# VH-VL binders against q9uuj3r425to622, part 26

Target 1, 198 residues: q9uuj3r425to622
Amino acid sequence: SSLTEDNLIVSLVPKILAYLLDAYSYERDEEVLSCVWTTEVPLKDAFDLKSVLRKTDNVESVLNACVEKYTLSSITCSLRLCLLEFPDSLIRSSFYDYFKAIYTTYTDFEDLDHRLYSIKKCLLHLHSTPLHILEEIIRHLSAYAISIRMKDGQIRHLAKIISPCVLRPPDDLNIIPVEDTHPTLLVIDLINEFENLF
Short names: E, the ipSAE of ESMFold2; O, the ipSAE of OpenDDE; V2, 0.75 times the mean of E and O plus 0.25 times the DockQ between their complexes.

## First folded at step 14 (VH-VL; framework fv_acimtamig)

Design x3 (at its last look DockQ between E and O 0.57; V2 from the best seeds 0.74)
Fold by OpenDDE, look of step 14:
Structure x3 (fold): chain C 198 residues (1-198), chain A 123 residues (1-123), chain B 106 residues (1-106)
Amino acid sequence: as target 1 above (198 residues)
Amino acid sequence: QVQLVQSGAEVKKPGESLKVSCKASGYTFTEYYMHWVRQAPGQGLEWMGIINPSGGLKSYAQKFQGRVTMTRDTSTSTVYMELSSLRSEDTAVYYCARDLEDYDRTGPYFDYWGQGTLVTVSS
Amino acid sequence: SYVLTQPSSVSVAPGQTATISCGGHNIGSYSVHWYQQRPGQSPVLVIYDDSDRPSGIPERFSGSNSGNTATLTISGTQAMDEADYYCQVWDYRYVVFGGGTKLTVL
């Protein structure tokens, strides 16, 4: 059932993130480490890995066994694909216009408190499952970003990559309008201000 | 020339909070991470945490989690470190240190340091 | 947590070569940096990225890193080199310092 499938993904996400966290500690190639989330990979690899991960109860064992076959970027891409299979974004698409308004109005650094307030208000209205997944992902990305001392541009790029999983437009699960950058801006604030938001 | 100028020495009581400032000059403040490092009398260097250029992203040493807060004011080119619930063991010289841009390196190193701020915690 | 181990003290005569070790598990896979701290002063970067010298640091300072040991070498040691020396690495999200080595110039 759909619920069963969703539950599998929910259990899968934290395990994948935990594995990645460990992997970071052993990766000594800065170029590789800095691009784990942003490097493009063959979609076939990501889909194949996703299929394997969704059929296992031991994510770590599977990933360890696949180290020679799949890169870290393949893992992150597979994770994103899993999240994109949800019927809605982690933050409900009903908030799309809400955040559009927020990030149109509060664009300055001095407006951070207003944005944070708005984000917190939204988070209070999320169901436990998507909220938990969101928290885990943002926690992970915040930690990852600081670990490689990301510049603002890098954080923006990371945010852009993950934003489709976080906030989608209504009735369009696959495309964020190019003219609307507020999902990316939202994720930037989520990453930067994780400790203040969660 | 790059300069990091810290606030003056302080005397605190147990349970109080300290807040040390580090004013940066001579470079683009918004392009560099900043670190805080302390040193107890006669002891070694102890890393406290890191804060990104915008001031939004931080990472603290586990030992100080829950007690330390790092902030930045871009308008004044100043970084702050606040430590709460002070104990006698928190008596130390506190340093701010600039994280040199190392986009081609695996980890941060500190090319410039503040002069240090002595904080004494005593009853 | 990752740990760096340094000898507590090293002594050398003027003009001799001082060697300060920094031990860590597979430290050779890290980038090791070294700081000099004279009494009452702030630390000063003397070696970065295992073996590179910042501008203004004398050539008598050198560094190496392999296996489980990084090494700071000071050739032709002078009285002014008497100080505490700290090695440092970055472990994912944490800066790790060695315990420091007091270099005495006899």
Scores: ipSAE 0.769, ipTM 0.893, lowest interface PAE 0.7, mean pLDDT 92
Fold by ESMFold2, look of step 14:
Structure x3 (fold): chain C 198 residues (1-198), chain A 123 residues (1-123), chain B 106 residues (1-106)
Amino acid sequence: as target 1 above (198 residues)
Amino acid sequence: QVQLVQSGAEVKKPGESLKVSCKASGYTFTEYYMHWVRQAPGQGLEWMGIINPSGGLKSYAQKFQGRVTMTRDTSTSTVYMELSSLRSEDTAVYYCARDLEDYDRTGPYFDYWGQGTLVTVSS
Amino acid sequence: SYVLTQPSSVSVAPGQTATISCGGHNIGSYSVHWYQQRPGQSPVLVIYDDSDRPSGIPERFSGSNSGNTATLTISGTQAMDEADYYCQVWDYRYVVFGGGTKLTVL
């Protein structure tokens, strides 16, 4: 019912990320590779794949058998759906306004160290399971962005797509107001500064 | 007339930190990732890491994780590499090298290098 | 971690053809780049993407890559070609250099 209680997602995350890592080497289309995490997919396909993944003990075998039916973007979308179905984000929603204050006050490059300090302080307060999942996802995204030397606009787009998994407002809608940029800015810092944060 | 001009040679003692600068000119600084590579005396080239000088995305070779920090200053078109807790085996020439402008599956490869910065770590 | 293996040295007579190998498991699926480094100088790119020559590099430098071996070939070797040579690939998010080959022209 929560990320602290779902041992299935804890075991699936590193296996799905390892599969994606290997699959990137086989994707010859640079445009497709650059959008693996951001390409829209039919929600039906992502939900179907999620249900299959929850029933398997061999993630690699299932994903290999399904490549003709599902794209790599279906795999990333199904992972994001798993995280969105939990009532709270990886960084607990009680931190939503904390980071809103940080990212409205410390906006410049000279303020980076203060933002990083604030992030590290937050990470110390996370339960080990959400923290582990967050670290593995950000490690993967940071490496993926490096592997294709993403431009800043691509990183911002990626961060926007991932941000609802990372930090959401404390309400039942699980929707980030369009005016609130700080969840995206937080994910940008997590990706850019992974080496310094984890 | 792309140029990468590095800071001058340094002598350090064990336990200190080094910080090498690489000032770029003749191109749009923020459009090219930058790499750091070192070479100990009589040894081969050793990659240390990469930084995007625009947004600061960075990744370090595993050997240097925990000891290396890469930063940049877009106002001066300069990247920095800092290596802490120096040991005598950190004696090397340190190079910056420019990546490609855009993602290319064949790259990176380095057509422009800095002149190198000799850092000597001795007791 | 991915490893590139080069011979430590290669010796050739002036005017002869030098070949410098770079071994790696399935290196033929990588794009291999080659650098020349003379003593006291920065490396210089001499071949990129297996076989392409940057502007200003003499035509006697060529490269190939298939299977488990990439090769730098220097035809009509001159004394000025005496240098260390390094192969390099990008392995996902890591740059990997070979150990280097010292080319001696006797």
Scores: ipSAE 0.832, ipTM 0.919, lowest interface PAE 0.6, mean pLDDT 90
ESMFold2 (binder alone), look of step 14: mean pLDDT 93; pTM 0.949

Design x4 (at its last look DockQ between E and O 0.62; V2 from the best seeds 0.69)
Fold by ESMFold2, look of step 14:
Structure x4 (fold): chain C 198 residues (1-198), chain A 123 residues (1-123), chain B 106 residues (1-106)
Amino acid sequence: as target 1 above (198 residues)
Amino acid sequence: QVQLVQSGAEVKKPGESLKVSCKASGYTFTEYYMHWVRQAPGQGLEWMGIINPSGGLKSYAQKFQGRVTMTRDTSTSTVYMELSSLRSEDTAVYYCARDLEDWDRSGPYFDYWGQGTLVTVSS
Amino acid sequence: SYVLTQPSSVSVAPGQTATISCGGHNIGSYSVHWYQQRPGQSPVLVIYDDSDRPSGIPERFSGSNSGNTATLTISGTQAMDEADYYCQVWDYRYVVFGGGTKLTVL
């Protein structure tokens, strides 16, 4: 039920990310490629794919067999839905207010080193499974953003979409209050500074 | 009149760090990614990494991961590359090179380069 | 990591056509860029996107790319073309340079 106990999600995330990495090389439409993680998809399509992925012992075979049926954005949405099934985010929700304080106090470029120090201290307190999944996701997103030379607005949009998987309050709804921007700002730092954090 | 002006030559000892600056002018600094490339004496071009000067998104070549740090200062239109734990093999000319303004599937190509910064590491 | 292979040197007589190869697995699916570097100078872009010339590059410079080989061609080679030449691609999130080819004009 928890991230530390779900062996299926541990194996599923790296396989989906590897599939996406390979699929990016075949996507010739630059507009589609730039929006893979942010394009809105019919929620039914994402849930349908998630249900199939949860039942298979061969993720790559399922995705290969259904390439035309499952858009890349449906695959990224299904991955996010898998992570949202857990009651806690990848960064334990007990850090929610910790980072709220950090990102209300240290807002500028000269504060970056302090924010990075705070992130590194948090990472030392994560269980190995959530930490590994977080590292793999941020590695993928950082490389993806570099691969298309994302502008800052695109990175912010990407970070906002991913943030509920990364850091959310401990509420049952798994919803970040609309006025709270610190989960997005944290993910921006994770993506931009991956090379320095992991 | 695009210009990339780099800091002057340096002489270093093994174990020290180097830090090269690249000051941009003649264009909107934050609209173009910047790359670092080095060239050891008599050798070929070796890519070191890339930085977005606006938000600081960065990626390093695997060979330099853990030793290289790339930063920028938008108030001075300057990017920096720092390489730590220097060895004699790090003796090279270090270049900054400007990427394209907008992403293009043809990828980065570098029509503007800095003048190069010679760093000599000798024991 | 993706590798680009160039011959270490190519020699041509003045007025002849020089060809410099850049080998890579399925390089025809990449956009290949070429740089000229004279001794003591920064590299200069001479071909981008396989075959396009930047403004100011003589039309005797041309490029092609298919299969596993990209080629820089210099027709009517002049002494001033004597330099090192590098091919370059973008492989997902990495810039990759070829090892370089020294062009000698005898």
Scores: ipSAE 0.787, ipTM 0.892, lowest interface PAE 0.7, mean pLDDT 90
Fold by OpenDDE, look of step 14:
Structure x4 (fold): chain C 198 residues (1-198), chain A 123 residues (1-123), chain B 106 residues (1-106)
Amino acid sequence: as target 1 above (198 residues)
Amino acid sequence: QVQLVQSGAEVKKPGESLKVSCKASGYTFTEYYMHWVRQAPGQGLEWMGIINPSGGLKSYAQKFQGRVTMTRDTSTSTVYMELSSLRSEDTAVYYCARDLEDWDRSGPYFDYWGQGTLVTVSS
Amino acid sequence: SYVLTQPSSVSVAPGQTATISCGGHNIGSYSVHWYQQRPGQSPVLVIYDDSDRPSGIPERFSGSNSGNTATLTISGTQAMDEADYYCQVWDYRYVVFGGGTKLTVL
């Protein structure tokens, strides 16, 4: 992807999140609202929407115009697809082993401070753009989670869904091993402790 | 039986901080969200914020953003609410309130309340 | 921000029906909950999800919600029902209370 294309995506993400935030306030079906990020959608729809969104400077107008065609879940899926197109995860893949070590060592609730310290240290080393996007996403998800009063299991599921966008292994062609759950755990802490981290 | 027992009344000066505790018993503490609501003398109920069972996830009313901190101690089944930079307008009875058990069907409502903690802010 | 509007006061004679309204834009799309607060006491949930009664709440308490108005109804009002009543909804991330209604039993 060209720098121009990346910049477009960077500008797109906050706008999509803003739209979703507004959309949540009007959604009265709790079942729909509770699974906006976790519901599976046809990939074709997500890709089609992504294509449309990447061709416009007016994200809100486009999303409003296609509200009958695309669900909120399609929007969130499209957003994730956009993030996955970046050459690296928001947190650099070079931190993959770093966090693996942290979440294998500090597994207890009492160890939260150690994890938070480690996360903060990492965040200080991120470039401004990915850090900003990360902050916006985590802020959004934290707000979303509390809005529907997510249980721990739901937060874990949400974290699992978004974790590939947040932290990938060093080789993007490799799938995160099933045994390695530290990216999910990291996102859980990011979501739960947003105010302490950002 | 479910009980929410709050800390005692306090007198504070402007600029100080208050910290109210709410000890829960009679149910699984780690399975319920907790809310804080205050009520100024002769006034209505004012929502302050919500904290999840683990204590990590919080949401505060905009009015209190930057001044309020909610925490939980699972080992003691206690929820805390701290409010800093106190003003005379912060004089109120502060309540902890347990969120409903059935979170899946509707927005939060409060089935159990603490007895309230009066905090008086005066020069 | 979402706003709930209640009358400041309602008066009723013993044995009569008291009606307390809670107004809000499209409030019928929300789940409305009601609390009773007697002087010097903590609030008590009396109606949840528009019309459901918690255990221990008398049957004379009922609720409805449609359009722009939710209503708490107390039939056969008794002296013990004299209290402040608050309606409440959840607006995405915020709990919203009505201003409260003082019910006086004459």
Scores: ipSAE 0.628, ipTM 0.861, lowest interface PAE 1.0, mean pLDDT 92
ESMFold2 (binder alone), look of step 14: mean pLDDT 92; pTM 0.946

Design x5 (at its last look DockQ between E and O 0.38; V2 from the best seeds 0.00; counts 0 for: pae E 14.9 > 2)
Fold by OpenDDE, look of step 14:
Order: structure tokens, then C-alpha cells, then sequence
Structure x5 (fold): chain C 198 residues (1-198), chain A 123 residues (1-123), chain B 106 residues (1-106)
């Protein structure tokens, strides 16, 4: 069940991201566009949409048909829910303490190169599937952030939201301890330095 | 009421070290990062570094790398900043400043400040 | 290193509007915060996140940030507003201050 579900999600993620990119171009409300990923939505809506998306071979058609029912934020939330269904984060949870150490040690802006080296080293050890998904997500978010001229705070907020999908603690698939900010910091670097990392 | 009370003024000689304390009260000490900012006489504010709530993570301005050490004592709700190899240019008022809980929004900025500690470095 | 540039001084008559600029490369991509420092006192946060006011700060204080310039505006300037003002930005764990602007109320 996990393999089939994983394959479905692997196929689904790029299609959703492609739809979102297109949708951004038609969104005229800048405020809405700026918070597509950060706006809270009813979880029921996100789950409902996820269920619909997982049952279709034509993601774009379904999403187009659901425009009146679901917001873009519902789509992004549904995507996150799909990613959270993986048995592990895209970056293996075994790297949780690794990155905790990295972002405890290399905290200065000038330490960016050290962080990037560490991230690259980790990425080299990832399997192709999670690495590809990670790349697609980070590419999307990086492009999105640039397109709407996201500020640092906005990027942090975005990073916090997506972090559970990227790096989870061991044996905890859904919760990142509040005291640990390194997953968020990692995602910030991933987004800001996409071209240097992938 | 949030209060940051710093140690008193000090006079130092070149080559010595200074250690300024900042005692926090009126809030949960272990939930907020603390910054240090200094100001030379007649000059602007200069950020020195940040120490996280646990004291396990620190970030220093490049200018002070190798000379500055920030520490925390949870038992006394006190943050310390030590600067070594003092020079005349280190003469300044040193401030501790609390980081507002806004990591997810706008990053570090300071909502409460200590009263400042004047450190004079002279031969 | 990132650099923020402020005018060294600004003068305004009482009741008039004071404007203090903070220049930086693509500063609009940062959240800008502003501090007031009266003579002999510690700095006080007066604007955060470009335009938000902390509790207790008068409404006559406002801020904006776009492109390469952030601006602190003080409408109806009063004598008590005479102070040094500093802009500040940060990344994840690095903070930069402007050089400060002395506001004189004539």
C-alpha cells in the first residue's frame, strides 16, 4: 500500500505544483497571492481535496473544476498533507540531529558556505524519489518567493509551514518541537540557495 | 513588567576583558533570545550578537568573532557578554536587548532594552 | 556586509512632518524596524515590520518600505520626538543597524 501510495504522490506533487504556478499568474489580488501557502484553511477542506486528487488521473481538470469550491491555499494545504503521508520526511529523519548540530554551530550569515556544504552532503545521500520531490517543491517555492518578492519574515513563515514535510524528528512524523528551529532554518537555506544546492 | 537590568559601569585597560551582565525579569526567561548591542560615544548602534533561549546556539557579528562570548544562566535569569582583548575602540555603552517572539514573521528585532553599561577602555 | 544608510540629521518644526529615510540595496525584501533613542536613554522600538506600531507608540509614527528605501514618518512632530532614530534589518540571525539620524525639533 505504501509503494502504490508513494508512487501516486510522486506523480501528483509535480502536477499540483504546475497548476499552482499557472494559477499564480491569474491571481490579481496581491494579498491573496502573497499568502497562498501561509493562509490557514479548514482541514476538512484540505482533506476532502486531497481525497479527490488522489482518485484522479487528471489533476489539472479536477483542480479547474474545483476552483469555486477550493482556494489555492486549500490546494497547498492538500499538497502538504500528501507529503506528510510519507513514512518519513523528504530528508530522512535520521538527519534531524545532524542538522540540529549544523544550525547550532553555523549560525552566522558568514557561515552560509558551511551550511550549504552540509546540506549538499546530505542531499547526496538521499534516494532519488524524495530528492526529486524535494527539488521540485523547493524549486517551486523559490520561484514563488522571488515572483512575489517575499520578505525574510515571509520566507521564514513559509519555511515553518513546509518544514514538517522536509525534515521531521525521528519517530515523530507530524510534530516538530517548538524549541527546535533548525528544520525551518534548513528550509530557508534550501529556498534561498536553491540554485547552489540543486 | 519586563525588565532588563545590566551591571554597572566599568573601566578597563587595553588587552583586558570585559564581562557585562543582564538580569531579566517579568517574563519567562527561557523563551526569549537575547541580543547585545553596543554604542560608542557619539556613534550609532552596533549589533554584537544573539544567544538563544537555551544558550546552546549563538551568532556573533563578524567583527567580534573570536573576541566575544555570550552565555546564559537560567538559574539567575542572567545573560552575560564577555569581550576580550579590549582596545580603546571598544569604549562604548553596551546594551542587552530582548528578541521579540517573532521568528516566524520578521526575524530578530528588539522590544525591550537594558539601561546600558558604559565600559571605558583607556591606558 | 549589508549596509543601511541614513541621513545624519533631519530638522523639523513643531507640528510638521518629519521623514527619515533608510537606504539599502533591495531593502524592500527585508522587514525594517525602527528605534528611537533619546539623549542618555536606551533605544525604544517605535516601528516593526516596516509599518507596525508597538503598543504605546503614538499613531503619529508610521513606516513604509519599498524598493531600496524604508521611511519613518512622524506626523505632528513634538519636542519629545527629538532623538536619534535607527533603522534595522535582519536575516535569520544577523542584525544590521543604520547609522542613525538625529531628529531636531526646532
Amino acid sequence: as target 1 above (198 residues)
Amino acid sequence: QVQLVQSGAEVKKPGESLKVSCKASGYTFTEYSMHWVRQAPGQGLEWMGIINPSGGSKSYAQKFQGRVTMTRDTSTSTVYMELSSLRSEDTAVYYCARDLEDYDRSGPYFDYWGQGTLVTVSS
Amino acid sequence: SYVLTQPSSVSVAPGQTATISCGGHNIGSYSVHWYQQRPGQSPVLVIYDDSDRPSGIPERFSGSNSGNTATLTISGTQAMDEADYYCQVSDSRYVVFGGGTKLTVL
Scores: ipSAE 0.000, ipTM 0.538, lowest interface PAE 12.3, mean pLDDT 90
Fold by ESMFold2, look of step 14:
Structure x5 (fold): chain C 198 residues (1-198), chain A 123 residues (1-123), chain B 106 residues (1-106)
Amino acid sequence: as target 1 above (198 residues)
Amino acid sequence: QVQLVQSGAEVKKPGESLKVSCKASGYTFTEYSMHWVRQAPGQGLEWMGIINPSGGSKSYAQKFQGRVTMTRDTSTSTVYMELSSLRSEDTAVYYCARDLEDYDRSGPYFDYWGQGTLVTVSS
Amino acid sequence: SYVLTQPSSVSVAPGQTATISCGGHNIGSYSVHWYQQRPGQSPVLVIYDDSDRPSGIPERFSGSNSGNTATLTISGTQAMDEADYYCQVSDSRYVVFGGGTKLTVL
């Protein structure tokens, strides 16, 4: 939450996302490309890369120099770790139970407009920095999912992996209770309905 | 050998409730979600809802909200579906069906089905 | 709600190819699964993920999905293939079945 930490994350996010977009064009293995955001990496590798990225003004140069050492999944994991260091999720944790109620009540296709209305209302109440970061990430993931023609199960897995960055409970344990599916469902709607929401 | 064995047929009157059990065997019960699907005589398949047996989370089709309750007992590897305030239109065969969600390909789809439980509601 | 449209019946001669359609708006963006239900029996999965065949299902069963139509194809149709067939879409939040198609082998 420090001004310095917030400024670093604001500057890092678009640079890392731009690097990933370019890197996707060189990856020809469909299975590897489909798992860039979801492949588990050793936490040590992700923390090491995060530390290097936070100290540089030239993200592209650092990432290019490390291509043999770090995978694309290490880069996405490092980005997620940066977001988890925020004291709160991108959508404030005070909305956790609000969305739990929404996704318990409005569960199917004809309820989509109500869910979108609820999301738009929430977005109006976010501060500009978390809103901008959220928009940049969801724009990227929406384009990524379309470009590789992700099917629903793949989108659900992607959404599950990134959901702690987006919405987590107020106790800020960086985990979502296993029984709570609404943060994943919210991220699915954000990805699938990006153009209607932002 | 995966098996889903359901409780026996029931005859009910309008206004009563039904409770169908589905006992799973041949796999790790908590690794798979369970769905309930019904089929009125001579009609197609109608999805009712899902329960995740590991945490007990559930989601119901809108048509059944307020009338359906799904529960599970992990010690006996059994899921239950209760439908209250029965009407003659609830006459159907009720199936439990196992869901294997594949994060890299797709889901849900139903690879194993119970034998079905006929519930007849007549006044 | 999302609607899947199937023909109510399809008739084919033995040994010929049966084609069962499943129509839906932009159905090519969904994973489509197919079930066979013989009279008095539970449904059996015959195709998943548009075109994949579970173990034990004969190779004469195949599937495709693009645009607004998914298709189940049964080549070399046999009397034992006479059954009802249902398509189902996979959405992370929605489970929808088609109305079913009765396949008759004359």
Scores: ipSAE 0.000, ipTM 0.507, lowest interface PAE 14.9, mean pLDDT 84
ESMFold2 (binder alone), look of step 14: mean pLDDT 91; pTM 0.937

Design x6 (at its last look DockQ between E and O 0.64; V2 from the best seeds 0.74)
Fold by ESMFold2, look of step 14:
Structure x6 (fold): chain C 198 residues (1-198), chain A 123 residues (1-123), chain B 106 residues (1-106)
Amino acid sequence: as target 1 above (198 residues)
Amino acid sequence: QVQLVQSGAEVKKPGESLKVSCKASGYTFTEYYMHWVRQAPGQGLEWMGIINPSGGLRSYAQKFQGRVTMTRDTSTSTVYMELSSLRSEDTAVYYCARDLEDYDRSGPYFDYWGQGTLVTVSS
Amino acid sequence: SYVLTQPSSVSVAPGQTATISCGGHNIGSYSVHWYQQRPGQSPVLVIYDDSDRPSGIPERFSGSNSGNTATLTISGTQAMDEADYYCQVWDYRYVVFGGGTKLTVL
């Protein structure tokens, strides 16, 4: 619905994620590695990199040529900006209230199987392109979280940062911002249960 | 006093599944990732995967992807490893091993191991 | 896919020094851990973070790591040191063990 296969950014996601995966193995600064997806970067730097990535035929070549200029956090921030630029989230915003109901009803660990069933039903109704991008991102984040053996608080923080890319409210033009927790809780389940869900 | 106590030895037939338990005591169960390692007779140590017993985040060695499932029960402080579609080369001693409490670039390394569970797969 | 290589066996006379190598491309950039496994027993950590000794491990166990080789050294080798020895690293999201080295004390 909101994403198309002709969108240039759709072709970039797997390449950017592959670059990050390789780069994690060479990052020796534990603090940098722990915060690759959560470190705030100057907004100008993220937009500049996004603009360059939209114009290139070869993502790896661009990123390798300017490693000193483009930090890993700039790369992840640019990717998130690309996903936020689309009119809708990866899980269509029409599911926003569906998941709000799920995560207000089934709040406990014992309810996990019901939440997973509900997520699987939703995934079956996504178009193939946003579903593929979602799967690739969650696969990457699950592996990244394992690589640094994230504590639950770190997983929650990561999930909060990525959640607007995954699920955001419908009809944003006139909606007053409200801090809802269910998009974060959904992403926590996606990350923790990747092996079961995809 | 940290202890990891595993379920007893099992004999299985090809095509069946095995499920080994590892009950933890003497520490805060949810603060440490848990690993599974196996060792076929006369062979070396082979890593199978890792699970976070708190939230259930888990990852498997590529060789076992699709056949292994790691779960936990926080109410009993127990992790489980299930291996399906068994074949004779799955005959091994299966170990659980505890990770470090905090992220450490030097680790993981395993200072506490279960006693091992021998699983024999034969016709 | 990172690979650690160890010799299959090492033999030493009692009281002599045993050295067990663990080879890997740029292994010096990893933290290397070593385990002792006596027959019929679970592995026991003997060296962690290249050279650090857990409490209860004799001072005759030492370790080093540089370049493409990590080394476990056992001085004053005793009969009870007969065991299999494994090196281990963490490679991004995978634990990698060496193939193991059987130490024989003759």
Scores: ipSAE 0.807, ipTM 0.904, lowest interface PAE 0.7, mean pLDDT 88
Fold by OpenDDE, look of step 14:
Structure x6 (fold): chain C 198 residues (1-198), chain A 123 residues (1-123), chain B 106 residues (1-106)
Amino acid sequence: as target 1 above (198 residues)
Amino acid sequence: QVQLVQSGAEVKKPGESLKVSCKASGYTFTEYYMHWVRQAPGQGLEWMGIINPSGGLRSYAQKFQGRVTMTRDTSTSTVYMELSSLRSEDTAVYYCARDLEDYDRSGPYFDYWGQGTLVTVSS
Amino acid sequence: SYVLTQPSSVSVAPGQTATISCGGHNIGSYSVHWYQQRPGQSPVLVIYDDSDRPSGIPERFSGSNSGNTATLTISGTQAMDEADYYCQVWDYRYVVFGGGTKLTVL
């Protein structure tokens, strides 16, 4: 992807999140609202929507016009697809082993401070753009989680869904091993401790 | 039986901070959200904020943003609410309230309340 | 912000039916909960999810919600029912209370 294309995606993400935030306030179906990020959608729909969104400077207008065609879950899926197109995860893949070590060492609730310290240290080393996007996403998800009063299991599921966008292994061609859950754990802490981290 | 026991009444001066505690018992503390609600003398109920079971996830009413901090201590089954930069208008009874698990996902409602903590802010 | 509107006061004679309204834009799309607060006491949940009663709440308490108005109904009102009543909803990330209604039993 060209730098121009990446910049477009970077500008797109906050706009999509803003739209979703507004959409939540009007959604009265609690079941729908609770699954906006976790519901599976046809990939074709997500890709089609992504294509449309990347061709416009007015994201809100496009999404408003497509309300009947695309679900909120389609929007969130499209957003994730956009993020996955970046050459690297929001947190650089060079930190993959760093966090692996952290979450193998500090596994208890009492170890939260150690994890937070480690996360903060990492965040200080991120470039402004990825950091900003990460902050916006985590802020959004934290707000969303509290809005539907997510239980721990639900947060874990949400974290699992978004973790590939947040932290990938160094080789993007490789799938995160099933045994390595530290990216999910990282996102859990990011979501739960947003105010302490950002 | 479920009980929410709050700290005692306090007298504060403008500019100071208050910190009210709510000790929970009679249920699994780590499974329920907690809310704080206050009530000024002769006034209605005013929602302050919500905190999740782990204590990390919080949401505050816009009116209190920047001044309120909610925390939890799992080891003592206690929730705390701190309000800084107190004003005379902050004189109120402060309540903790348990968020009942709503299996129907109909939003939070409060099945148990603390006894309330009167905080008086005066010069 | 979402706003709930209640009458400031309602009066009823003993044994009669008291009705307390809670108005809000499209409130029928929300789940409305009701609390009773007697003088000097903490609030008590009396109705949840529009019309459900918690254990221990008398059957004379009932609730409904449609359109732009939720209603708490107390049939056969007793002296002990004299209290302030608050309606409440959840609006995305915020709990919203009505202004409260003082019910007087004459």
Scores: ipSAE 0.741, ipTM 0.886, lowest interface PAE 0.8, mean pLDDT 92
ESMFold2 (binder alone), look of step 14: mean pLDDT 92; pTM 0.949

